# Designs tried in a protein design chat: VH-VL binders against f1miw6. Part 4

Target 1, 251 residues: f1miw6
Amino acid sequence: MPHFAKPLLRNIITRNLFNSIKKKQCLQYLQTLRTLQYDGFTTVYFGETDIPESLVTGEDFSDGYYMPTPTWCVVHAGGSQGWVPWKYRMFLRDELCIKQEDNLFFEFCDVVKKAYGKCAIVVKERRRQDATRPKEGKETEAQAHVPSVVNLTSVTCCPEVAKSYGHKLLTLPSPYNYLNPLDSAWSSLKWFIINNRKEFCLQSVDGVYSYQYILFSDLISKGIERINLSKWRTITTKVRRWENYYLGKLS

## First folded at step 1 (VH-VL)

Design b09 (framework fv_bermekimab)
Fold by ESMFold2-Fast, scan of step 1:
Structure b09 (fold): chain C 251 residues (1-251), chain A 121 residues (1-121), chain B 107 residues (1-107)
Amino acid sequence: as target 1 above (251 residues)
Amino acid sequence: QVQLVESGGGVVQPGRSLRLSCTASGFTFSSYAVHWVRQAPGKGLEWVAAISYDGSNKYYAESVKGRFTISRDNSKNILFLQMDSLRLEDTAVYYCARTPYDYVWGSFDYWGQGTLVTFSS
Amino acid sequence: DIQMTQSPSSVSASVGDRVTITCRASQGISSYLAWYQQKPGKAPKLLIYDASSLESGVPSRFSGSGSGSDFTLTISSLQPEDFATYYCQQANSFPLTFGGGTKVEHK
């Protein structure tokens, strides 16, 4: 009785093809990860999360139209051994998109090699490919690229750099991001912020609102500390149960 | 000089057992993952088994799983392949090969000369 | 298992010829592919690792390219010592698998 529009049928076919490809990529990812784990690789999940300042302050600026609030990007890594013994980074989103710290991933690989030995480093699939990082020299000013403001991974993770330390870099396909325990850690951090943000306050300085970045940094650090080894083991155990389920279902 | 030398091949009857050895020299054997790769006469290469640098992790091709056992003695720099319930399709030259890492993952930068396993009627 | 399909099975060539051998993986293997040369009665010799990295001591006429599932080994100007069988191998997942081989023969 009902009629199907041709665009609707086309969209269904396109989605089914996309899902089939991603299912195959997920199976390959899981098989590779499990093999590395059996070979003694320590799994570390490396990634980032966005913390809007409005999440910290709890303030809504109303008077008709709202101005965008600054967003901070927090970069860290963890696994069944807890947070990696590496100082997490925190960047203003706009500044991170303009400047890429080219030594950050080298330092990270060195730190986890010293702490755990060989690691399977898991990162999320990027939605957009990043253009070559803009050069700061005068000779390249005319070729400068507009920074992408929407990247799921802002830090450049080079497979060759990981390999030079004995690590393997793996990309988790985007539809299966729930297999990343780091996302659960980020949710716990944001919940901690919401429940403990009352010590932060907006202050007016020369008629303009500002807040205490020192207290903001302290709140983030305390939230990260509350996600201890025991909590990480609980989170990673849940993810491993789902991995086992999907290995059986997808193969 | 890095060297891998296989031994223990020979003529065997179906259903019998045979143990292959690979003696390593010229490198720190205990720091490298090592593999067995075979080649049937006139045929291509087939990966058989792998063992991690410390012997804690072992991997097998489906065709040999449950019949072959890989092991190593890091104090003597020797890799072993215990082959039980041998079949005619196991006829091949068996090569010992190493990866350039402490993990079983990768390309084989050094190979032994091979040892032939064949069958009498 | 990841199946490695290598083509052609054999190629007839003369000294000075450009020879191209292809290898296709049934699944994505990123750049985790190696190429080997094998002469009759000898063990294989590593030529290329990580799809495009030339092994130390291997002549520059050998080159590798590709990523994901399609890979190519090229010999830019064939020499007499290059008549051999060539194999690709994926190092992305267990079991490790080899291509069926390509025999480079005298024309």
Scores: ipSAE 0.000, ipTM 0.392, lowest interface PAE 18.4, mean pLDDT 78

Design b10 (framework fv_bermekimab)
Fold by ESMFold2-Fast, scan of step 1:
Structure b10 (fold): chain C 251 residues (1-251), chain A 122 residues (1-122), chain B 107 residues (1-107)
Amino acid sequence: as target 1 above (251 residues)
Amino acid sequence: QVQLVESGGGVVQPGRSLRLSCTASGFTFSDYGVHWVRQAPGKGLEWVAAISYDGSDKYYAESVKGRFTISRDNSKNILFLQMDSLRLEDTAVYYCARGIYGSGSYLWFDPWGQGTLVTFSS
Amino acid sequence: DIQMTQSPSSVSASVGDRVTITCRASQGISSWLAWYQQKPGKAPKLLIYAASSLQSGVPSRFSGSGSGSDFTLTISSLQPEDFATYYCQQYDSYPYTFGGGTKVEHK
């Protein structure tokens, strides 16, 4: 084990070691993904995005101190084959702790097995953005309790469940955002929302639009549909270019 | 379905040149890095050279550096090995092999070609 | 360069025997090691990649294990078609290097 003399030097060494670890994790991720692709696994990127109501209504929340920002969580998956033939989900964030459906990941694994056969299911590494610093000892203890479970906000992704359907579950390290095509798909969805939200609003008061859930869900569905197979192939080709770049730089 | 076929081997004189070719079929050639591996009679496998998926990166074993040149033509699905200043130590069956995606240290070899023999008359 | 040392150089075995071949890297290579089978007059065939992953179509009697610097290929019950030379190969860094080979031959 390394022994550190000064807090400043200790912090610098710790950060350099952390960066080295993340580089190694990315190399292992890319190696594993390439191995599975070679073996005939279909790559499927599974994830979620948050759509705040302000993106739909155009409302400025800066004056609403202590008022919660209503946010919808959209869950879907896709790859070079387009969106998976699975019914995407949409949840209000405030309901997720109450309405978690434990069987969603089982259903998802079954659907993609029937559509594509064995899949390499890629999910992003989960990291919370917190204004309050977590305490290391308590955080380490919590991590030890459930280290093998990967959670989306709405879905618990269990590697053993994926394996039982012939799939492999992979975690993409958080610093390498350009390796996730879903982020580009989500950006396209949000851009569609911004440009089409007014058609799905019931009324306008002081430049703020009101909507109903039915109209909102229709807006989201149309936005998802606009990200067609051709768009997905373009997005995944860009990801392949970034993968090749990182393979060259990280090896 | 996926296959590699080598050609161009033969009997040569020391100090001469020879060009080997490897034709790929059944996969998107431009997505993969490819390698040359040789095997001297009765000996083990020796890695010779590699080229990235786009041809921008090339790697050579020290024993052939400066004498051999690897290249590819992605429009024709062909890999080449230009062998200059040939020595008796270069006597071997030369295999081409596909690596997995282009430019890194992750490459294992599948498929392999059938091999082409390079030998010397004296 | 990373030196790959295989042992034994040859092994005499009978059908039904368990055969174990070892491969040692001169430095750490994580799991970036492959195993190949070569029959006389033929090109090598991939058996195992990433140290322990069995190639599609390869019989389940073949298995690979190890990480870092020490690796093993095991044939749990030798069959007549398994008499061949076996090679390990590291793909951690250039130049890529092979072990010297292990010949599995009739007792």
Scores: ipSAE 0.000, ipTM 0.397, lowest interface PAE 17.8, mean pLDDT 78

Design b11 (framework fv_bermekimab)
Fold by ESMFold2-Fast, scan of step 1:
Structure b11 (fold): chain C 251 residues (1-251), chain A 122 residues (1-122), chain B 107 residues (1-107)
Amino acid sequence: as target 1 above (251 residues)
Amino acid sequence: QVQLVESGGGVVQPGRSLRLSCTASGFTFSSYGVHWVRQAPGKGLEWVAAIWYDGSNKYYAESVKGRFTISRDNSKNILFLQMDSLRLEDTAVYYCARDKGYSGYDFPFDYWGQGTLVTFSS
Amino acid sequence: DIQMTQSPSSVSASVGDRVTITCRASQDISSWLAWYQQKPGKAPKLLIYAASSLQSGVPSRFSGSGSGSDFTLTISSLQPEDFATYYCQQANSFPLTFGGGTKVEHK
């Protein structure tokens, strides 16, 4: 069996076309994004992925009643210009509540402003306040696309913070995750780990497992580096074709 | 049971037209991108054309651009290849193939039809 | 267009042998490479996708490796049913392109 249980992308697309609320949210997202791009905003996708140490060691993965190994959360951003010139972050899951991590989004907004100018920052619809869902039938079509506050594994992305740096924060509806090129980049990172982990998966003698942060960090850094500008352009071009399809289909 | 069955091949005269069909069964045809791949007798595989799951985006090999047209009918589970201005170099077995669809970013072919032969008279 | 160069064009082998086939892309295709097996008179069969992922139902003696522009297909212990022609395919960008093929034949 594969390490990841992923549904076929086309099956998700087909199912989502039947949901009128999700179609409206996607259309508003795409229309807003294209308007911002026309106005000179650089699109950057900001997000995270979880890398369990079992993926590195090659241990059998079973999430049922299996005792999990530590999981590392990697936070980064990228787009058609490649990875943003911002040092990616890597945290153990249980350490993400550290107060200084609350400033990550501020630092990120400053870095991309200096690198690209005004940006359309795209984050996944994940948790906390979700203002894109027309719960009470009181929202107009414009209000249905109101930016929401999103917590990214305890990292808070705030529209007001983005705005203070001249950016716009957009929330991509969860059923349309294939419109996020960052997910493809994360898949490539995990595949790099699987193919190169034997160089970095060392156990201490006598069954003592001592994970070397430096070795793990080096493996992750090499994997991120392999997702070069050419690959990002290929991935974002494929996303743009999906976007064009949905703009034509859902308009 | 996934099946792709090509038809429409035959003997043609240079400069004429031919329409190939590929009938799909055993899977949700409208959820998959599908391709045409050809193989000349005793030669290797050559990708010919592709069409997205919804029929919107189409791609062609340089050798067939302007002469071949790919299309699909999702209500009938049929893929088509309209071949105009046929040349001797188009002699090949034509396969239809399903894009695996696992990632949305690459195009491996997980199922193929049996192929249909297109040949030319002198 | 991305040109795929496959080596060798043919190899003579015996049952139980380790067979290695290489494929080189004219430019970086990341990990977007597939390997196919084709027997005479039959359609190709997918063996490996994304350079190293084994297709369901394919024997574990088949493995793929590589990234960027250099890729390898390995058959660890050749079986009678493995005598066939093998093709690599870059799945990275249109137009899609195949290698010239490697014929694995009996000694």
Scores: ipSAE 0.000, ipTM 0.414, lowest interface PAE 15.9, mean pLDDT 77

Design b12 (framework fv_bermekimab)
Fold by ESMFold2-Fast, scan of step 1:
Structure b12 (fold): chain C 251 residues (1-251), chain A 123 residues (1-123), chain B 107 residues (1-107)
Amino acid sequence: as target 1 above (251 residues)
Amino acid sequence: QVQLVESGGGVVQPGRSLRLSCTASGFTFSSYGVHWVRQAPGKGLEWVAAISYDGSNKYYAESVKGRFTISRDNSKNILFLQMDSLRLEDTAVYYCARDITMVRGVIYYFDYWGQGTLVTFSS
Amino acid sequence: DIQMTQSPSSVSASVGDRVTITCRASQGISSWLAWYQQKPGKAPKLLIYDASSLESGVPSRFSGSGSGSDFTLTISSLQPEDFATYYCQQADSFPWTFGGGTKVEHK
């Protein structure tokens, strides 16, 4: 009969340390963001979302007859002023496309500088999916308790580049997704796609919809446009409410 | 829970001074701008004064400019309103209110209010 | 200063009624408008901000609409606890100003 008390306690301690670290990071993030806003920085949330082609076609995966479909990465930014006046990007999630967009962040910083002046640019961090807990007998205490991260975005966001334009780059800790208004914007986009994809697809004999790249691009563009200034103000005010709550709760 | 508690109201004679206080609890006081809003008996709401989170920026309604001074003590979570050269028109319940800043630090809504403190005048 | 005009000044209504209150700004304020509820002897309570966003914990029977200079607060089915005075407030520019208030009273 295995003894589970020691492994369970280890896991609880590790999880509690991770949660404690993330709460401290969240408080520091909120305090820094609020100070920058007071100093006249315009807050801009920069990020990405994945749209698998199956979301557009409505393909049913329930029977195990699953064929992986390409996934498109949509990159955009917005805030209380609406979507930034910058053309959103859309590209396939592969190494070639990612490498071709290495300089995109320079252009982004220049565009928002011209539109808004100095900005506080907020990006999300991600936990590394291939990260493993330290192996027994080989870990150090420091290594056991440091969370690992994956690429923040498919676009390289360099703090030094942002600073050269007078911006500040802030990282919002996971798992505080509700503090990022982009998550609500992305949800609205995906719901728009699901509810409007029939207008942009030709129904097949098998009940599976087909589409062309141009129709797919039009669908996404219309979904982005439906998230207007009024919607953005609603979303960002809700985020401000949560920020105010957590500033009091976490301090 | 968020609480704002006003004190210092009372009966005063015209031309005299009075100091109002508002004690905050349940939130990080030093992270919020705070305001004074008044309401004359049986009348509507009138914004009076505001102070930024660090005390560096102060705003006043034209009717009180030069007579009232807003200040705060972030170490004690207290907001003050020093009211000099009081007039009969200053008769009101004075509310302390916390702001919610939307854009550029200048767009304010008032999400939490105190119970108010009454300022009246004797004959 | 931006002047905020509310109409009507008072309305007599019964439980279950649809109540509509309007607010007009003397100049364009985009959507920078809030609505507050004040019960007799109590402090005001934020109901709606940014013209149409419902504050957390506020019942869905309350809704706001409008942009520019004309705004509306609607209570779709009046409840006993809704008899109160309602105020609009513009947040577009200094000085921040309130409407004169609308008192919702029992018939």
Scores: ipSAE 0.000, ipTM 0.401, lowest interface PAE 18.8, mean pLDDT 77

Design b13 (framework fv_bermekimab)
Fold by ESMFold2-Fast, scan of step 1:
Structure b13 (fold): chain C 251 residues (1-251), chain A 124 residues (1-124), chain B 107 residues (1-107)
Amino acid sequence: as target 1 above (251 residues)
Amino acid sequence: QVQLVESGGGVVQPGRSLRLSCTASGFTFSSYAVHWVRQAPGKGLEWVAAISYDGSNKYYAESVKGRFTISRDNSKNILFLQMDSLRLEDTAVYYCARGTYYYDTSGYYTFDYWGQGTLVTFSS
Amino acid sequence: DIQMTQSPSSVSASVGDRVTITCRASQGISSWLAWYQQKPGKAPKLLIYAASSLQSGVPSRFSGSGSGSDFTLTISSLQPEDFATYYCQQANSFPLTFGGGTKVEHK
């Protein structure tokens, strides 16, 4: 195809409206967060990252053979205080038992309350495919298309649970990734894995799954530990600069 | 052949300082988180402090925060606990312990090897 | 802090008896619990990690069970070398905390 088809006007209008709404959501998020911080709330970013096994083994499929790679989900939280003093979770993506940890967010809220007092818990906004919608909604009469977005983590983050511990749960709008220090922490973890994966490959014993998992867990743990308090302060300082920029630009 | 040997305990006066050491051998010290756990005479176990494999992360029990400092020297395979402003309630046997690696965890929240302990006590 | 409550504080038992020790966490800790054995004048020894996983070299008469907030250590047939104090420890979050201990003694 020599020429790429031009977008339809309807799609352009919808995109511009969506972007306008996201800017307003970002401003509201920042204003709410600053208000909570002034009120003594400690900011904690809660989230997850996916680590494909191919990232650890160094395998690539550039030779033309498509083979799905098992993916591990790592869940943790941190902020200007460093990593939360809570054991990170790691589980295989799409594993049934993920849905059985319904009390995990309860544990998390209690841990951060005891460590920091009242917290503003920030989670990344994600769109979930085939998300359940309320029966009594006004969607059928909507004038403009705005995609529904929900907090999506492998751990169910319930606002009512957070509130029961004196916390506030905030959703960071998805287009403003520079406002999420966890993204920087996760990038550092993945870079550590890439630089140290040769040790995993050399030490792994073929056919011993449990030993390979120990080495994999060790590699991830070392990568997380490398993101120390000093690095977290650097990351959160950068986030604060982006927050000030957006507050000035969007106000 | 994993071995942890504590030293530096003794009789002190309240308000003074002590530095405990733990020398590790028989494993790659720089690959493990290590901990200090204490036990008062006739009492139970109390976790005191932890340090990550590279020394970048440190954790303390509330009762010792601001008074104790954990550190390590990976080139010499030595773990340290600097104890300042010592109080009578710090009387205990102090154990160093190695964090372990599991199939399902971060590998430093449980203790698979312990030293023999060193006693810290106070003169009347 | 997560408070760990052990019961009983002591139990009098004879060789061959089944001994059960319980541990309750003040909040959910999933399966992140370890059990230790300590003999007088000696350092503790790891028996069980992740609530139910037997440490290498530990006799099969020791077993652990439980999840969430309630946990149990069982010695199926007590041996002479098992007279000791037993501690549970939560491995979920810092600060790490231990139970008060259970002394298994003769008689």
Scores: ipSAE 0.000, ipTM 0.455, lowest interface PAE 15.7, mean pLDDT 78

Design b14 (framework fv_bermekimab)
Fold by ESMFold2-Fast, scan of step 1:
Structure b14 (fold): chain C 251 residues (1-251), chain A 123 residues (1-123), chain B 107 residues (1-107)
Amino acid sequence: as target 1 above (251 residues)
Amino acid sequence: QVQLVESGGGVVQPGRSLRLSCTASGFTFSSYGVHWVRQAPGKGLEWVAAISYDGSNKYYAESVKGRFTISRDNSKNILFLQMDSLRLEDTAVYYCARDYTIFGVDTYYMDVWGQGTLVTFSS
Amino acid sequence: DIQMTQSPSSVSASVGDRVTITCRASQGISSYLAWYQQKPGKAPKLLIYAASSLQSGVPSRFSGSGSGSDFTLTISSLQPEDFATYYCQQANSFPYTFGGGTKVEHK
């Protein structure tokens, strides 16, 4: 266990290692990823994060009432080479965009193929797959019925589509989310928003307010840009050290 | 299919009023800001007004401020432009356009446009 | 108000030509610029947003570049359907403003 880890994370990791199914899943994931990396595949982490408008504007409990705020889903990808050269997307959680979304993963696969060649595209195991803990003895049955399509809430990721571009789609087991550098990037984005959201103000000029939505997008874009290549290399190096540790411990 | 359809244009006399409408279909209208953009015959595009997704924020070009009023009815998927004290310089095709810039989301552009409705003057 | 100056006002070109259109903002607008194509009698069509991002369904021969105050739209190999008027538009602040337009005409 590397000493640079926070005590809370070390406890979570240690407990997860005692679960036989999760140990096998993590080992298989790591072995597959390393094999692909040795074969020249570029690792790209593809995912999403939720940004509620209240995170940007600040919570306001006017007259004792709490008003629900819209939540935006941000979709992006990155790795040791920084953010991928693909425009990140944002979607309202309450908006139905099913047909519009069908094309995004195709476009993503094409963009990273042109930028990096063959990629190992890593997505997080959807929480729902582990939300119901089957009884002991149902483990083999559950594994036999693994879905062939991996879905973010906003994007359908098809392994066959990835394969058609020469990519491999990998699912990171849910209890090992700390092996996903994109989660660290999302935390940095949200921290940037919290520290800089006071720039996101309505200013009255003779009764006319500035457009708050321009400032919201600007703030989000600045936060993403602040997670530069240097930060990505630092984050991915830490993940690589954890992967090496677990490959040695689990095998 | 995502569509915006304008109506209400016509021939008017100076000083009169006219109300334009824009009906949205194929998307969640209440999630988008919308704009009115006009184009005088043989001239370029001129931004006129915008309204936020919930109708709480309204913006106008200086040339129309105090004379035009933008509004929307999200329950009917319809955008309005009430034009009062019309002048010869208001002669144009008026377009409605969807704005992906709700809080700047999806990048500062108008991606869906209607076919336009013509406002002209008789003398 | 931010003024958008577009040049040239017209350009004569033949199919296969490389066409370059420029747009200058009177103040810095970062990358908050879009490019539109308009054919006679029709509504504008979005080509490029955020200065350089190609809209879905738009041919790859269209590209945008620039940031701050100077921007360029390039058509790498002009096709018959590309003869149209092109407009830049800033979205940095209200009021939104358009360039004067560039008409790409057949030689």
Scores: ipSAE 0.000, ipTM 0.380, lowest interface PAE 20.1, mean pLDDT 77

Design b15 (framework fv_bermekimab)
Fold by ESMFold2-Fast, scan of step 1:
Structure b15 (fold): chain C 251 residues (1-251), chain A 121 residues (1-121), chain B 107 residues (1-107)
Amino acid sequence: as target 1 above (251 residues)
Amino acid sequence: QVQLVESGGGVVQPGRSLRLSCTASGFTFSSYGVHWVRQAPGKGLEWVAAISYDGSDKYYAESVKGRFTISRDNSKNILFLQMDSLRLEDTAVYYCAKDYEDSSGWYFDYWGQGTLVTFSS
Amino acid sequence: DIQMTQSPSSVSASVGDRVTITCRASQGIDSWLAWYQQKPGKAPKLLIYAASSLQSGVPSRFSGSGSGSDFTLTISSLQPEDFATYYCQQYDSFPLTFGGGTKVEHK
């Protein structure tokens, strides 16, 4: 049964190629990051998280009447020094703002340069790319390792812009989520929102939009502030242990 | 409640094989690395082997490398240690141990009660 | 391999005593050190991780300190349930290694 053997072999080859590429990407990422750290670069993790308004209001749509809820994208950065001294941003997930995206990354690079000097800015690989597998011959190792631009949903991150401020932009490869301290920070933020949202939950009345937004912004700000320097040190300690594990395993 | 229960220990002859099992409950087994640590009677702790959450990564102590094989079945929440070419020096209580609660550590927040491997005559 | 040297190998103490146990790594391990308590016939129990972080549920009389290569576990006021063997463990790199243990015995 050559016909059945052929599809199985192709699947194994494709999986092995994908896994090999990801392992090499991870090792290269870690080696580059360590080299930069030894050269005096401050590591800063830059990323985003989605906060549905239903998470804040506590609305339950489980009774068979579905209404789409607006989702806010929160953008921030942090590391072993705590949150960067840069004002976090919030966007409606489906809103496009070219001026905002371009200006934000320039501002971010300037702020962290003034705060820390040269930085290794780490951005997570996009989730859509993680969901799809490269087919054999479609992507080479060189193509997989040479992204020209890295984009968050909310912000365009340009390696040339980072370099102009003395920074290095690094892409954290999927599926190595344990190497990203921001995922832990975002989980803590969402947990804080869930446990403190009762202060936001008000009976809706005409003309309360600005007041509700103020309460929402205040809740988010308090949640971010709750992730203090001590919490960040704990989070980055966990990441450092995973980095050591993968360096020992993949090299 | 997190529990790890070892089984498969017993009395063996030198040069023979034995397979240890560790059944996990009370946590998402497939999200954590797990380890084997042994302790000879009246002696200290010795790390033996480790396996990553997905089974793709395995580490061994030099003293057991080539003789022992660590594996896991995430669908059944079971950790295994296949021990081949057993020596008198392998006499010990074998513990399975779980990486820290958030899956980010090579230190052990939970241990099983151990299973004894010993030799006859 | 990173060798962990633990001292003393045993200490005789009375309830209420301050007990200090030292652990030395053969090379720098930053803060990648855990401490365990083992009672006779029982599995080890995690006390401290990251050199100084107290595990939830562990009494505050236990504390850890140190960084780099020299580490200390302190029991500020020994209780009857604290008579046990204590182990340090480095987790900087594989292979993972334990100290030889310190037995805290009745005087």
Scores: ipSAE 0.000, ipTM 0.422, lowest interface PAE 13.2, mean pLDDT 78

